# VHH binders against Protein farnesyltransferase/geranylgeranyltransferase type-1 subunit alpha (RAM2), part 4

Target 1, 316 residues: Protein farnesyltransferase/geranylgeranyltransferase type-1 subunit alpha (RAM2), of Saccharomyces cerevisiae (p29703)
Amino acid sequence: MEEYDYSDVKPLPIETDLQDELCRIMYTEDYKRLMGLARALISLNELSPRALQLTAEIIDVAPAFYTIWNYRFNIVRHMMSESEDTVLYLNKELDWLDEVTLNNPKNYQIWSYRQSLLKLHPSPSFKRELPILKLMIDDDSKNYHVWSYRKWCCLFFSDFQHELAYASDLIETDIYNNSAWTHRMFYWVNAKDVISKVELADELQFIMDKIQLVPQNISPWTYLRGFQELFHDRLQWDSKVVDFATTFIGDVLSLPIGSPEDLPEIESSYALEFLAYHWGADPCTRDNAVKAYSLLAIKYDPIRKNLWHHKINNLN
Below, E stands for the ipSAE of ESMFold2; O stands for the ipSAE of OpenDDE; V2 stands for 0.75 times the mean of E and O plus 0.25 times the DockQ between their complexes.

## First folded at step 1 (VHH)

Design a23 (framework vhh_6qgx_2)
Fold by ESMFold2-Fast, scan of step 1:
Structure a23 (fold): chain B 316 residues (1-316), chain A 125 residues (1-125)
Amino acid sequence: as target 1 above (316 residues)
Amino acid sequence: QVQLVESGGGLVQAGGSLRLSCAASGFTFSSYAMAWFRRAPGKEREFVAAISWSGGSTFYTDSVKGRFTISRDHAKNTVSLQMNSLRPEDTAVYYCAASKGYLYTGLSPSQYDYWGQGTRVTVSA
C-alpha cells in the first residue's frame, strides 16, 4: 500500500451552483411527495385511475421499487375486471410497458410484470412479443433478462418452431455469442420429445462445422459436451467426435512432457480440455486425461495451471 | 462391392461451368457423408466440398465458396458438384469420397472410407 502526502496541494474553493442545488432539492422533495402519496394510497388499498397514474410516475424515477410494481398489478387487475373491453385494456397496459421496457432493459421487475400481464390476458400473443424481443436482443445480444423472457414465452405458448433458426442466425452474426449457443441448447432440451437420427446427426455436424471455423472458440466446445451428455443414450460419445477433436491437438499426446519450447502449437486448447474431460470419465483412459491436463498447465493454458492441477488431483 | 464412379470432367474455358457426378453402389448411401477432393498438378489431394448424410449441411473450402454447389440424390445414390465461374487454378483431378457417419470438414483424405478413381477437369485461360 502507498501512503500519499497531500500537504503540497491547496484545495480549490467550492463554488455553489444555486440552480443545481435547487434542482436537487426539488427532485428529492417531489420524490418524497410521490412516495408519501403512494404509501397513503397503498394503506387505503385504493385501486383507482389516479393511483395507476401515480405508480407510473414513481416507476419513471424508481423502476426497481418492487412494492410499486405489485401495487400497479393489483390496480390493473381491478380496473381490468371493471372494463367493458378487457383485451383492449390489457393491450394498452402492454403498450405502456413496452416504452418502460425500452428505457430499462435490465430491470428484473419489468420482465416479471410482463409475464404477469400475459398470464392475466384472455388472448395473449407470442407474435406481439417477437418485435420487442428482437429489438432488445439486437441492442444487446447478451442481455440475460431478454433471453430468459424469450425462453419463458416459448414455454408459456408451447411454441419453439422458430427458435433453432433464430439461434443459428445469431451464431452466424457472432459465433462467440454464448447466449445464442445456450438458447440453441434450450431448444433441444425443451422442444423435442422425440428426436430423429437425422436431426441429431445434422446438429452434431453443425457443431463440428462451427468448431472447424473457429477452433479456439470455447462456446461450441461447451455446447458439444452438453449436447453429447444430453443425448448420451443416442450418441454414446461417438468415437468420430473424439477423433474430430484430436485433429486440433496434433500429436502432442505422443510426445514426452518436457519444457514448453519442446512442444508444438495446437489449433485449440479447448479441444485438449474436451478430450481431457472425456478421458477423465473412464479409469481406462485416466493416463490420457492426466497428460492432457498437464499439457494445458505447462503450455496450452498456463494462466489456469492451478485449475488443471486441481482437475488431475480429483481424477479417481 | 463398394464402388464410386465419377463423371462430367473435361476441358472448359475460364468463366465456364461443369457439373461432376458420382454414382455410388455397394454400401448404404444414406448413411454416409459425401465429399469432393481434388489433386492439382504437383500438389497433394485437398478438400473441395462436402455434404452430410441428409443433405441438410454443406461445406466448402474458401476458394470455391459461392462458385461451387454440392448436392445429393438419395433415390439415385448420386452426389453432384456444380462448378461455376471456373478458374485456371481449379484445374485438377476431382475425386468423390465417402465417410461413415458424421461429416468432418477440413480433415485429411485419410478420414474417408471410400474413394472413386477421379475425373480430370482442365480450365484453360
Scores: ipSAE 0.000, ipTM 0.105, lowest interface PAE 23.0, mean pLDDT 82

Design a24 (framework vhh_6qgx_2)
Fold by ESMFold2-Fast, scan of step 1:
Structure a24 (fold): chain B 316 residues (1-316), chain A 127 residues (1-127)
Amino acid sequence: as target 1 above (316 residues)
Amino acid sequence: QVQLVESGGGLVQAGGSLRLSCAASGRTFSDYAMAWFRRAPGKEREFVAAISWSGGSTFYTDSVKGRFTISRDHAKNTVSLQMNSLRPEDTAVYYCAARTYYGSTLYPQSESGYDYWGQGTRVTVSA
């Protein structure tokens, strides 16, 4: 970090009408000085190397401070326009940002700023983004900010060619990883205008295989429902999928509702919920939906009994 | 938290056009997928159109495909619905809706998936 001179600038005092002790604890003397200098330079609209360095120092201690990211972006836009090589300048900025990102993986402003830099870049590269995305997902495979940024990159670059295989790999590593299932859905929603019969059959088989492996895993059941809704014009609810789901609940719909102890165990409460939703969409099968939700409330998912009663009350 | 404000509704004759606009405040537009729903007199709310947070993907109900176009402007934090070749059946109150797109199950046509709703703007198409 180079040391810059600020003797020509009067720090603007931090405006603290707040009597909250927690707020005061967050303002060390160093932080107050940096913020005061930043406020002064912002008020002067100074877009200089020393201002850029100051924003880096503030980001190091307060990366969630929205105003400083906007100020840095304005400085970068200005410095880039004066640079002999705008591509090199923006690549150096991305290199700096890589380190900041790795230290602050759940900071929204960092990912937003990264998007802004790629939009400024004359020749942005999705390939440059992949190593940091891989490192971040390897560290925390359920980090929503990283997954969100990867999705943004796919849309920005119009490139989905590796996403289905990538989601499959993450699901193979951890079948409970809902972020990977959500990303797989993102692929179908955004990469395909038309789904072929082969792709449809292969995807249904993939889902059913994963459900069969772990029937009490919520993620593939939620995904199956979504996939059915997304491609309803190619799929029917009265299909092999409904029959498949029925295999996980035995004959509980034909048994009288009595003592929970008298009802058999089932392979998946999520299968019962899936079927209840299916039956609830049609007035002709409303009674089946009511019974299924009632069974969830009394035995198969009693912790969420209030949710199941709410579902019954909201049926058509 | 997001607040949505609709504008652009009004009275138009069959075959005419209207452009609805929805201004969002709060988080940046890149955090949300946006949609338009409508409710005709005496009927339930139904899906009309949706756009992904990047603007790269759009979705339409069959009855409006080819006639309506949804678009978004990240700089202005707005989503618009251009309605062409309007029919009396399009008469409804139109609602703007927003949902977090990342990390959620993606069902753009599902009303229950939307966390934020506008107050609605009335569109009347006369015969």
Scores: ipSAE 0.000, ipTM 0.094, lowest interface PAE 20.6, mean pLDDT 82

Design b01 (framework vhh_7sr4_2; at its last look DockQ between E and O 0.55; V2 from the best seeds 0.00; counts 0 for: pae E 5.4 > 2, unsure alone 62.5 < 65)
Fold by ESMFold2, look of step 2:
Structure b01 (fold): chain B 316 residues (1-316), chain A 123 residues (1-123)
Amino acid sequence: as target 1 above (316 residues)
Amino acid sequence: EVKLVESGGGLVQPGGSLRLSCAASGSIFSIYAMGWYRQTPGKQRDLVADITSGGSTKYGDSVKGRFTISRDNTKNTVYLQMNSLKPEDTAVYYCARDLTYYYDSSGYEFDYWGQGTQVTVSS
């Protein structure tokens, strides 16, 4: 975009300090030129429009280089303080960062830099963050860095008003989206100090409805266990929940343990795991827990058999 | 740098039609809601139409059923089809980038405006 004159700058060649074989193999002559100029300007502590542009060019080819992000932040902070319109200046930087984000969807420095910009911003807006967050999650619904940034925004702005509905929409689109289930839990942990009995009952019904749609989906079962643990001791789980989970395992506990071929299919191995965890807390039901973990090890989840044996050993 | 440029205004007879265009540059157009607003001299800007990134629309009461907002994300352009034009539709029409992700009653926030295009409805 902008072209600047660097004829007054003596580049500091990157070969002097680089000893990483991967860096040497992957870098072009253009990258070496840009880094040489940047190292020189950093050593001079030059906070100027040409230095800002240089950091943008380097980020375009090496977006993981923390030192360049830090240098750019120092330039922006300096130039923003000299600007007649600080809000406009920082909004332009956020617009630039949106473009970088599209080209670098896995880069976590982008989100740390974005946090730093919002902390400087005299009038930051959560609504301004929502379009890029939506785009990034639509592109990759498992992008941990984007979800972490959205959670940070909720806490920074103290604003959770859209988060339950957002999680619900994502679960409706893809009931297996564990990031959406995890974000729903984030809402209940952080948005309210006190959760009403009506809210608890409504949330329980939501979870149970989603389990009924796809009983062998781990995400709502993990969520259900976490939700119960927020509000109940392990011994004091809601009997409605225990009765519900029991409907997915039939009568497998009344059958002799034998080869996998002798055991029936069940609607959910996660229901069996959920109940085993509950039964393990009560001495009166620990034999059921031992049998449930044994059945998981033998047939219903043998991939995790070492975990189930560990659980049995901890029961006695 | 984000820039919004309106076009398609002009003189039209009552009952006629016009199509306004708003070309966006320097932004990720497809992820933002966009709006059309109008202003008569000495008055504040009034909502004409708004469209989300997903295509959901909202209209001012005085234009419902006569105006249609649409968008073409491949061309970074928002359109306002104006039918059955009346003399009271005479105004400068502005395009705006709307930061509102949800259209609740208190949620509108705009960060960029176009220069405006004149629409005049007279004989």
Scores: ipSAE 0.154, ipTM 0.606, lowest interface PAE 5.4, mean pLDDT 85
Fold by OpenDDE, look of step 2:
Structure b01 (fold): chain B 316 residues (1-316), chain A 123 residues (1-123)
Amino acid sequence: as target 1 above (316 residues)
Amino acid sequence: EVKLVESGGGLVQPGGSLRLSCAASGSIFSIYAMGWYRQTPGKQRDLVADITSGGSTKYGDSVKGRFTISRDNTKNTVYLQMNSLKPEDTAVYYCARDLTYYYDSSGYEFDYWGQGTQVTVSS
């Protein structure tokens, strides 16, 4: 890294507030110097290469300091405006940011900053973002910030063409990956108006297949419910879906409700929940819903018994 | 700024072998797919081989079984071992950072590429 001279700059004292508490642990003499310099440059409204480098050094030791990210953005915006090739300049910045991202997987400011850069970019590329997104999600499939950013990218670029395949790949790797299921739903929410009947049928088959692999996985059942709600009235769900769900509970609804030990095992409590939800919408089938929720409370999901009783009480 | 520099090209006889190297500057080499492409005068640039950060590879049909792409992330270098070279392999070979490996597209897109190295296969 290039070394810059700061002899003309008088460092300012670090202001201690609640926001800086996270940085207190990093109050080495060097950190104090860097922060002091940064505050001084900010006060001078200096937007320069040395200022840019200083922000990089600070971010390296205190990546959560949002003020420095904002300052860097202002510097980049200014420097970009003076560059001969704005695309190249911002691409260099994104390259730097990739490295920072890898070293700070839980940092929120990074993704906000990335969004800001893409908005600023004269020719932004979704393709360029995919490698870092994939890597970060692979490292932590539950990283909410990364998922949010990916969704943002899809919307920003109005590009959803890869998201089904991506979600499928993740689900194939880990069928319990709830984030992947959620993202898949995100796709359908945005593709709702352009989906064909064939695609709908294919997706339903996809869901059914995945449920069959692991019937006691909550993610695909939640997804199925959401999918049905997205495209159909709750009262008008296809009998195929209802029949499918019924295959996982056997004849439990025809049996008297007794002690838990007298009730048979079922393949999926989520199937029962799904059916209860559906039946609860129709006064003609509400008795089935009541029975289903009762069974959930007594045997098949007693941990959430209060929820099931609440559901019963809310049935009109 | 990411820079790619190819080396290892030259003149070889049919049936001969060459090993190309591409050295990348920068620290983010490891997260991107890298590819080798080739171009002859007046023709479009074609994919020779691609390799992901994880080591997954794909090859152009004409080079399958003869060429092998590999990478060393510790050295920020991608390699192309070319065996059983044919006159048809004569071209300028370019190293590039591939942004389309994860796309089901017949095309390719890269944001950085080298100056290329000449490979000539002739008796």
Scores: ipSAE 0.622, ipTM 0.854, lowest interface PAE 0.9, mean pLDDT 93
Fold by ESMFold2-Fast, scan of step 1:
Structure b01 (fold): chain B 316 residues (1-316), chain A 123 residues (1-123)
Amino acid sequence: as target 1 above (316 residues)
Amino acid sequence: EVKLVESGGGLVQPGGSLRLSCAASGSIFSIYAMGWYRQTPGKQRDLVADITSGGSTKYGDSVKGRFTISRDNTKNTVYLQMNSLKPEDTAVYYCARDLTYYYDSSGYEFDYWGQGTQVTVSS
């Protein structure tokens, strides 16, 4: 690395009366000097190689300092416009950012800056982003920032082609991973205006297979309901799906509602909730919905009793 | 600074062997696929071999069974073992960082190329 000279710059002092957690826990004369130099160069609007280097040094110790990311972006915009090869310049910046991102996966400013670089790039590549996104989700499969950035990339590039396969792989790895189920829904909401009969049948089979493996897993039941709402109204629900759901509740709907201790165990309380929602859509099956919600309130999900009573009161 | 540096090229007799190395520095390469391409004067670059971060390989039809690509992610290095060399293998060999992702079987996309190393197969 080059040693840069700052003898022509007077550092601006850091304010000690601010509620700044990083300044309090990392306060040193060296940190104070770095921040002072940054403030001075910002006030001068200096967009130089030494200013770029200074921002990197500050980001290493204070990556949550919003102002430094904005200043670096201004420097990069200027230097990129003066470069003979703007694509190479921005690719080098993304390479630098890759290391910073892997060290700080839950830092909002880093992901925001990454989006800004892709917007600035004359030929941005979604393919460049995919290996980093996969690595970081493999490290923490529920990282909100990584999932949000992947969704942003899909929308920015209008490219959803990998998303079903990726979601399937993550669900295979951990069937309880609600982030993967949520991402699968993101695909259907955003990638498909029309679903083919083959795609519909394949997706319903995928969902039912996953439910069969773990009937008391909330994620695929929530997903199934959402998927039906997205592509069918409630009155067009496939009878095979309703029949399938019914296999998880036994004969509980045929039994009188008495005391909780007299009612049998069922394989899935989520199946009962799913069926209650379905029956609640049609006045002809309203009594079935009332009974199902009542059973949830008294035995199968009594912790949410008030929710089930509210749903009964709101039946059409 | 980001760079890919090839080494191991040279002059070899027909039927001989060479091993090329590509050392990557200045960036994260272990999470990306890497490839070897070759170029003969007056022609476009052709795929020789490609390897994913996990080690899955692809080869150009003319080198299948003769060349082997491998990688060492701890050293950020990619290797090309070339056996049973033929005069038509004479070319400049380039390594490249390949942005092709596991779920995408469409055309290749590269963002970094090495400077190239000359391989000459001649008696």
Scores: ipSAE 0.337, ipTM 0.694, lowest interface PAE 3.2, mean pLDDT 86
ESMFold2 (binder alone), look of step 2: mean pLDDT 75; pTM 0.751

Design b02 (framework vhh_7sr4_2)
Fold by ESMFold2-Fast, scan of step 1:
Structure b02 (fold): chain B 316 residues (1-316), chain A 125 residues (1-125)
Amino acid sequence: as target 1 above (316 residues)
Amino acid sequence: EVKLVESGGGLVQPGGSLRLSCAASGFTFSDYAMGWYRQTPGKQRDLVADIYSGGSTKYGDSVKGRFTISRDNTKNTVYLQMNSLKPEDTAVYYCAKDEVYWEGSGDYTYAFDYWGQGTQVTVSS
């Protein structure tokens, strides 16, 4: 770590009105000194190596302080423009940021700053981002900020080539990981204007295999519905998909609606919901949709009975 | 105007290696699955390997573990790395573009398969 001299700078005192976020912090004298120096340098608009180092010291103890990230960004922009090697300069900044990010995975400002650095970079690399994204997700597979940043990278680089395989790996690790299923849908929505028959068949088989393993897992059923809607007219759903879903509800639709105690168990309430949605699109199968939603309200998902009644009322 | 051009074929000894390339033009390469097929005289074309737009792969049973399919979307090229070649791998190898099922309009689209002209691979001592 480099040592810098600040003897030419008088720290600016913390005002009584600056009690916001700072009033919740039990200040050490060192933190007060660092903040005072930062306020002074910001006031002078000093964009120097010692100012850059000072922002790093503050970020180490107060990474949620928005003002310091904005100040560091201004310093980096200035120093980058004066640098003989802009790529090397920004790569060193990203190397520093990698360590800060790993220590603060749920800090919004860090991910925002990372986006800003990639926008400044003359030759940014998605390949460079992939290891840190994987490491962060390995630590917390449902971290919203990491998933959002990965999606941003895919769009920024117009590169989706690893995303389907990555989603598959995470689903294989934890079949209940809704973030992985959501990311798989992000791929189909954003990466594809066309789909081949082979890709469609392979994807449907992937979904059906995962549903078969855990029929009462909501994630692949929500995904299957979205996938069908993306590539099929709701009225023209693949009969294989509808037939597959029907295997999880037994003969419940052929039985009279009775009390909950008189109705049989089914393998998946989500299969019943999936079929109700499909049948609700066609006047010829409207009665099936009404019955399915009624069964959900009465027995298979009574906690959401008001939702099911609302669905019935919205059918023509 | 879809065009697929294969290269990299030739004569190789048993146990040797070859890398085939297929240069594609006339369509948005990254949106389509690409495959390698092979044909020996008197037989129908059979699947060697497929690679989907998302990068997942599928192999014919006879080549699994010996051949690797890959793609480079920046170069609009699909590759077939062939290792541990056997005399029975002797064939004309064809690059193929998959059938379109749906294309951007919300309507189902069926398009004919597109094939390259083929490249000869001969494995002999």
Scores: ipSAE 0.000, ipTM 0.412, lowest interface PAE 10.6, mean pLDDT 83

Design b03 (framework vhh_7sr4_2)
Fold by ESMFold2-Fast, scan of step 1:
Order: sequence, then C-alpha cells, then structure tokens
Structure b03 (fold): chain B 316 residues (1-316), chain A 125 residues (1-125)
Amino acid sequence: as target 1 above (316 residues)
Amino acid sequence: EVKLVESGGGLVQPGGSLRLSCAASGSIFSDYAMGWYRQTPGKQRDLVADITSGGSTKYGDSVKGRFTISRDNTKNTVYLQMNSLKPEDTAVYYCATGDSYLEELFSDESAYDYWGQGTQVTVSS
C-alpha cells in the first residue's frame, strides 16, 4: 500500500453535545483521527487516491459506517471514469471487497456496495461471484445477507440454471436449513413460468422423500404447501400428497375429540396442520379442518392454541 | 439510500401517552444505532433516547422513567413510548440513525448520519 500525506488537511474532530468524557474515552485516538480526516475530505468532496485509501482504513475498523461506503462508491465511480481500463479497475475493487467481505460476513453495506459495483461493471460475471458465495455459505449456511445477494445475482444475470441443484446440496447438508428451502422456492417463483409433468413429479418426490426422512421438520411441509399454491392451476391438491400426509397422523381424525390423554401420539403435527389447511380451502371438508385445528389446540400443538382457534374462526 | 419516516405525533393533554414510530430503510436498519432528539423553537436539539443495534439504551435526564425506546428489527422500526407527558415535552421529535461504533452508545448529535423530517408533539390543554 502507498503511504499518503494528510498534512494539508485539518481533521474535523468528534465532539459530544455533552462534556461526556466516557464517550470520548471509548474512541481510540487513531479512530478519531481517521474519522476527522474523513469528515474533512467528505466536506471538500475530494475524490482522490488518498481519500480511497482512507475509506479502506475506516472500513477496516467501522465496516457498518454507511457514510464511508457511500463516499468510497463516489470515489470509485469518479476514478473509474478516468481509467484507461474500467474492467481492470473494477476487478481490483472487487478483489479488495472480497477480503473485506470474508472478514465481515454479516455486514449489510458490503453486499449493497457489491451490487453497486456489478451495476457499474461493463462485463460483470456471475461466475466470479460464486466462490465468495460458497465460502460465506460454508461459514454460515443461514446467513440472510449471502442468500439475499445470491438471489439478487440470479435476477441481475437472469441465470437460474444451477440454483435447484445448489438448493438440493444445501438441504442434503442440513435438512433443517430453512434458507435452502426458501431458495428452492425462489427458483420456482422466478425461473419457471411453466412446469412440466416430469418436473412436477420429480419435485413432489423430492419433497416427500425429505419429509419421510424427518417428518417433524417444519421446512419441507411449509415448502410443500407453497409449491402446491404456486402451481395450483396444474397441481390442485394431488390425492397422492394428501394420502402421504395422512400416514403421519394415524387414525386421530376418526377418534372422538375428548381428553388429550385418550389421543395417540402422531409422527408429525405439521402433517396435521398441512391437512387442516387443505381441508379448510373446501366447504365440503370444513368439518375435517375444524377437527384437525381442534386436535392441534388440545394435544399436538397446545402452545399455539390461540392461533388454531383463530384459524377455525376464519373458516366462517 | 437511508430514509427515516416518523409518525405518531399529535396533540395530547398533560398526563397522557403517545407512541412515536420511525420506519427506516430495510437494508441497513439492524446494523445501526437509532436515536430520538427533540427541538423546541429557538433552542438546540436535545437527546431524548437512543438505542444500539444490540439493544443498549441511553436516556436524557428529563425523560428517564417516563419514556421508553425500543426497536423491532423485523419491521425496521424504532419506537418511543412517551408516558406521563408534560407541557415541557412539547417539541418537534426527530429520528436519527448512524453507526453504533464498536457497540458503543453515543449522545453526540454529529455522530448520526441520517435524520427524519420530524414530527410535532404538543402537550396542552
């Protein structure tokens, strides 16, 4: 890194409205100096190499400081316009950002800034983004910012070709990973306007296999309901899916509603909820829905009994 | 762009209660400190309350025990619950946001990068 001189700049010091010595002590002298220099250069609207380096130093200690990211973006945009090779300039900036991202995986501004850089880039590459997305997901497979950025990339590049396989891989790694199930739904919502009979059959089998493996996992049940709602005009409620769901609740629907002690255990309360929702959509099966929600309230999910009573009331 | 929209201000009688809300831009709210400041005509702005991204709070001396600041990161909103309102609480209330700096709470107005337009609170009658 080149050393820059700031002797011509008067730092704008940090001051509290109160004579608050405690707040002052909590700033390091170096941090105060960097922030003072940044405020001064921002006030001058200086878009220079020394200003760019200063923003990097501040981001290293205060990566959530929104103003410094905005300032850096303005500097980069200006310097890029002066560059003989815009692609090389922006690729170097992305290389720098890769290191910052690895050190700050849950920082919102980093992903937002990355989107801004790709929008400036004359030939952005989704392939270039994949290694850092993989590293970040390997570190934290439920990181909301990483998943959101991957979705943004798919939309920005209009490229969904690897997303179904990617979601499958993450679900195989951790079947409880709701982020991976959510991403799989994102694929169907955004990548497909038409689903083939083969794709439909394969997807239903995938879902049922994952449910069979862990019947008390909420994620694939929520996903199944969403998938059927998304393709309602083609799927309807497939009797195979309904029959499959009933295998997890035993004979509880044929038993009288009474004491919780008299009711058997079931393999999945989520199966019962899924069936209640299905039956609640049709007036002819409303009584089955009422019974299912009542069973959830009294035995299979009593913690949420007020929710189940509310759902019964909304059937009228 | 960070945008802050205040709501919930109005006219209340002494001893009444009011709840102010400040809706922030979704993408950065959870990483930022949020503050409420108030200004009476002809006077400087005073800290009412602020809250870090982690939920640590600080209050101005005149409102301690009467006002409560809270945040809901799922709704990208910060709240100011004002109880036992007094005529001297009459002011324009401003929402502000900025970096919490190493999880530390500040009362420095200049530390906040973004400010709302303000909402009027009048305690009279």
Scores: ipSAE 0.000, ipTM 0.151, lowest interface PAE 19.6, mean pLDDT 82

Design b04 (framework vhh_7sr4_2)
Fold by ESMFold2-Fast, scan of step 1:
Structure b04 (fold): chain B 316 residues (1-316), chain A 123 residues (1-123)
Amino acid sequence: as target 1 above (316 residues)
Amino acid sequence: EVKLVESGGGLVQPGGSLRLSCAASGFTFSSYAMGWYRQTPGKQRDLVADIYSGGSTKYGDSVKGRFTISRDNTKNTVYLQMNSLKPEDTAVYYCARDSPYEAFLESLGYDYWGQGTQVTVSS
């Protein structure tokens, strides 16, 4: 950055209480100077290149300071309106913001500011956002802010064409990644008004394949239930799903309920829970649901026995 | 882990036909869009055809009406049926798995490529 002259401006002291004074050892003289200059320029409502540079210096050390982001946004709006090339101006601002974002991936103000810039931009590009989203998810695949921003971009641009493949990639990388399974559900909820029989069959096969790889993984079982609820009117697919789920519980439903040591091990307690939920929806299969929840309470998930008793009581 | 194995290329006379196959493994094939690209020496790879997970297709302007892309999810295989071949179709043909975020990083649209198969149309 170039050096600006501030000789015409008297820094305003930061208004501090006892709490701020107790933490003063963490402040440098440079930080105090920058904050004093920022307060002075804000009080003057100065929307200038030197003010823009000052906000960048402050953001580098205090990125959670909401007031400085609001001030920078006002400067950018003013300078953009005075620019002969608005697109070039805003693209330079996004280039600067990319660096700041990579250094502060869990800062709410940065993602909020990014959204504001895209709303301000006359020709915003989802294509421009994808590399930074990929890099940040690759660094932390469960970063809530990055996933939330990607969902916001899909809605803002009305573009979901890449999301199913992206979710599949991350599930392939880590089958336990609940954020990726949640994003896959986001796709079905928001991208499709109508699902074809082929799409339905393909998705059920994808889910079943992932369950077969790790039957004791909760994420695809929760996803399967949600997917089934979303497309409830496609009843012909339910029997195949139920038959598949029963392969993970052996013959426990045909055995008498006795002591825990008399019952065999099963491949998935989540399969039993899924089946109990399914049977609980129909009065004709209520007895199967009661037995399944009882088995969960007695042997297959006794740590949550109070939940299973509650589920049984709510079937009446 | 992810593997794409192409076959079916060769030498053919103008007006002839070839069928390319791409056998995929190491991922859930039915969940991904698959494509065919071609490259001539000294040029960037060009889109020949795409097929999405739901079965919809897209073709490059130079091959539309002559080439047909299809997939068989039970065999984890994508095909390219090439009819009415011209000398201009001579290229190395690549099978690709679609990964949209890699597309924007590398300007190609695909993150996994096969080894390539040579198609030569010459008399």
Scores: ipSAE 0.000, ipTM 0.095, lowest interface PAE 21.5, mean pLDDT 81

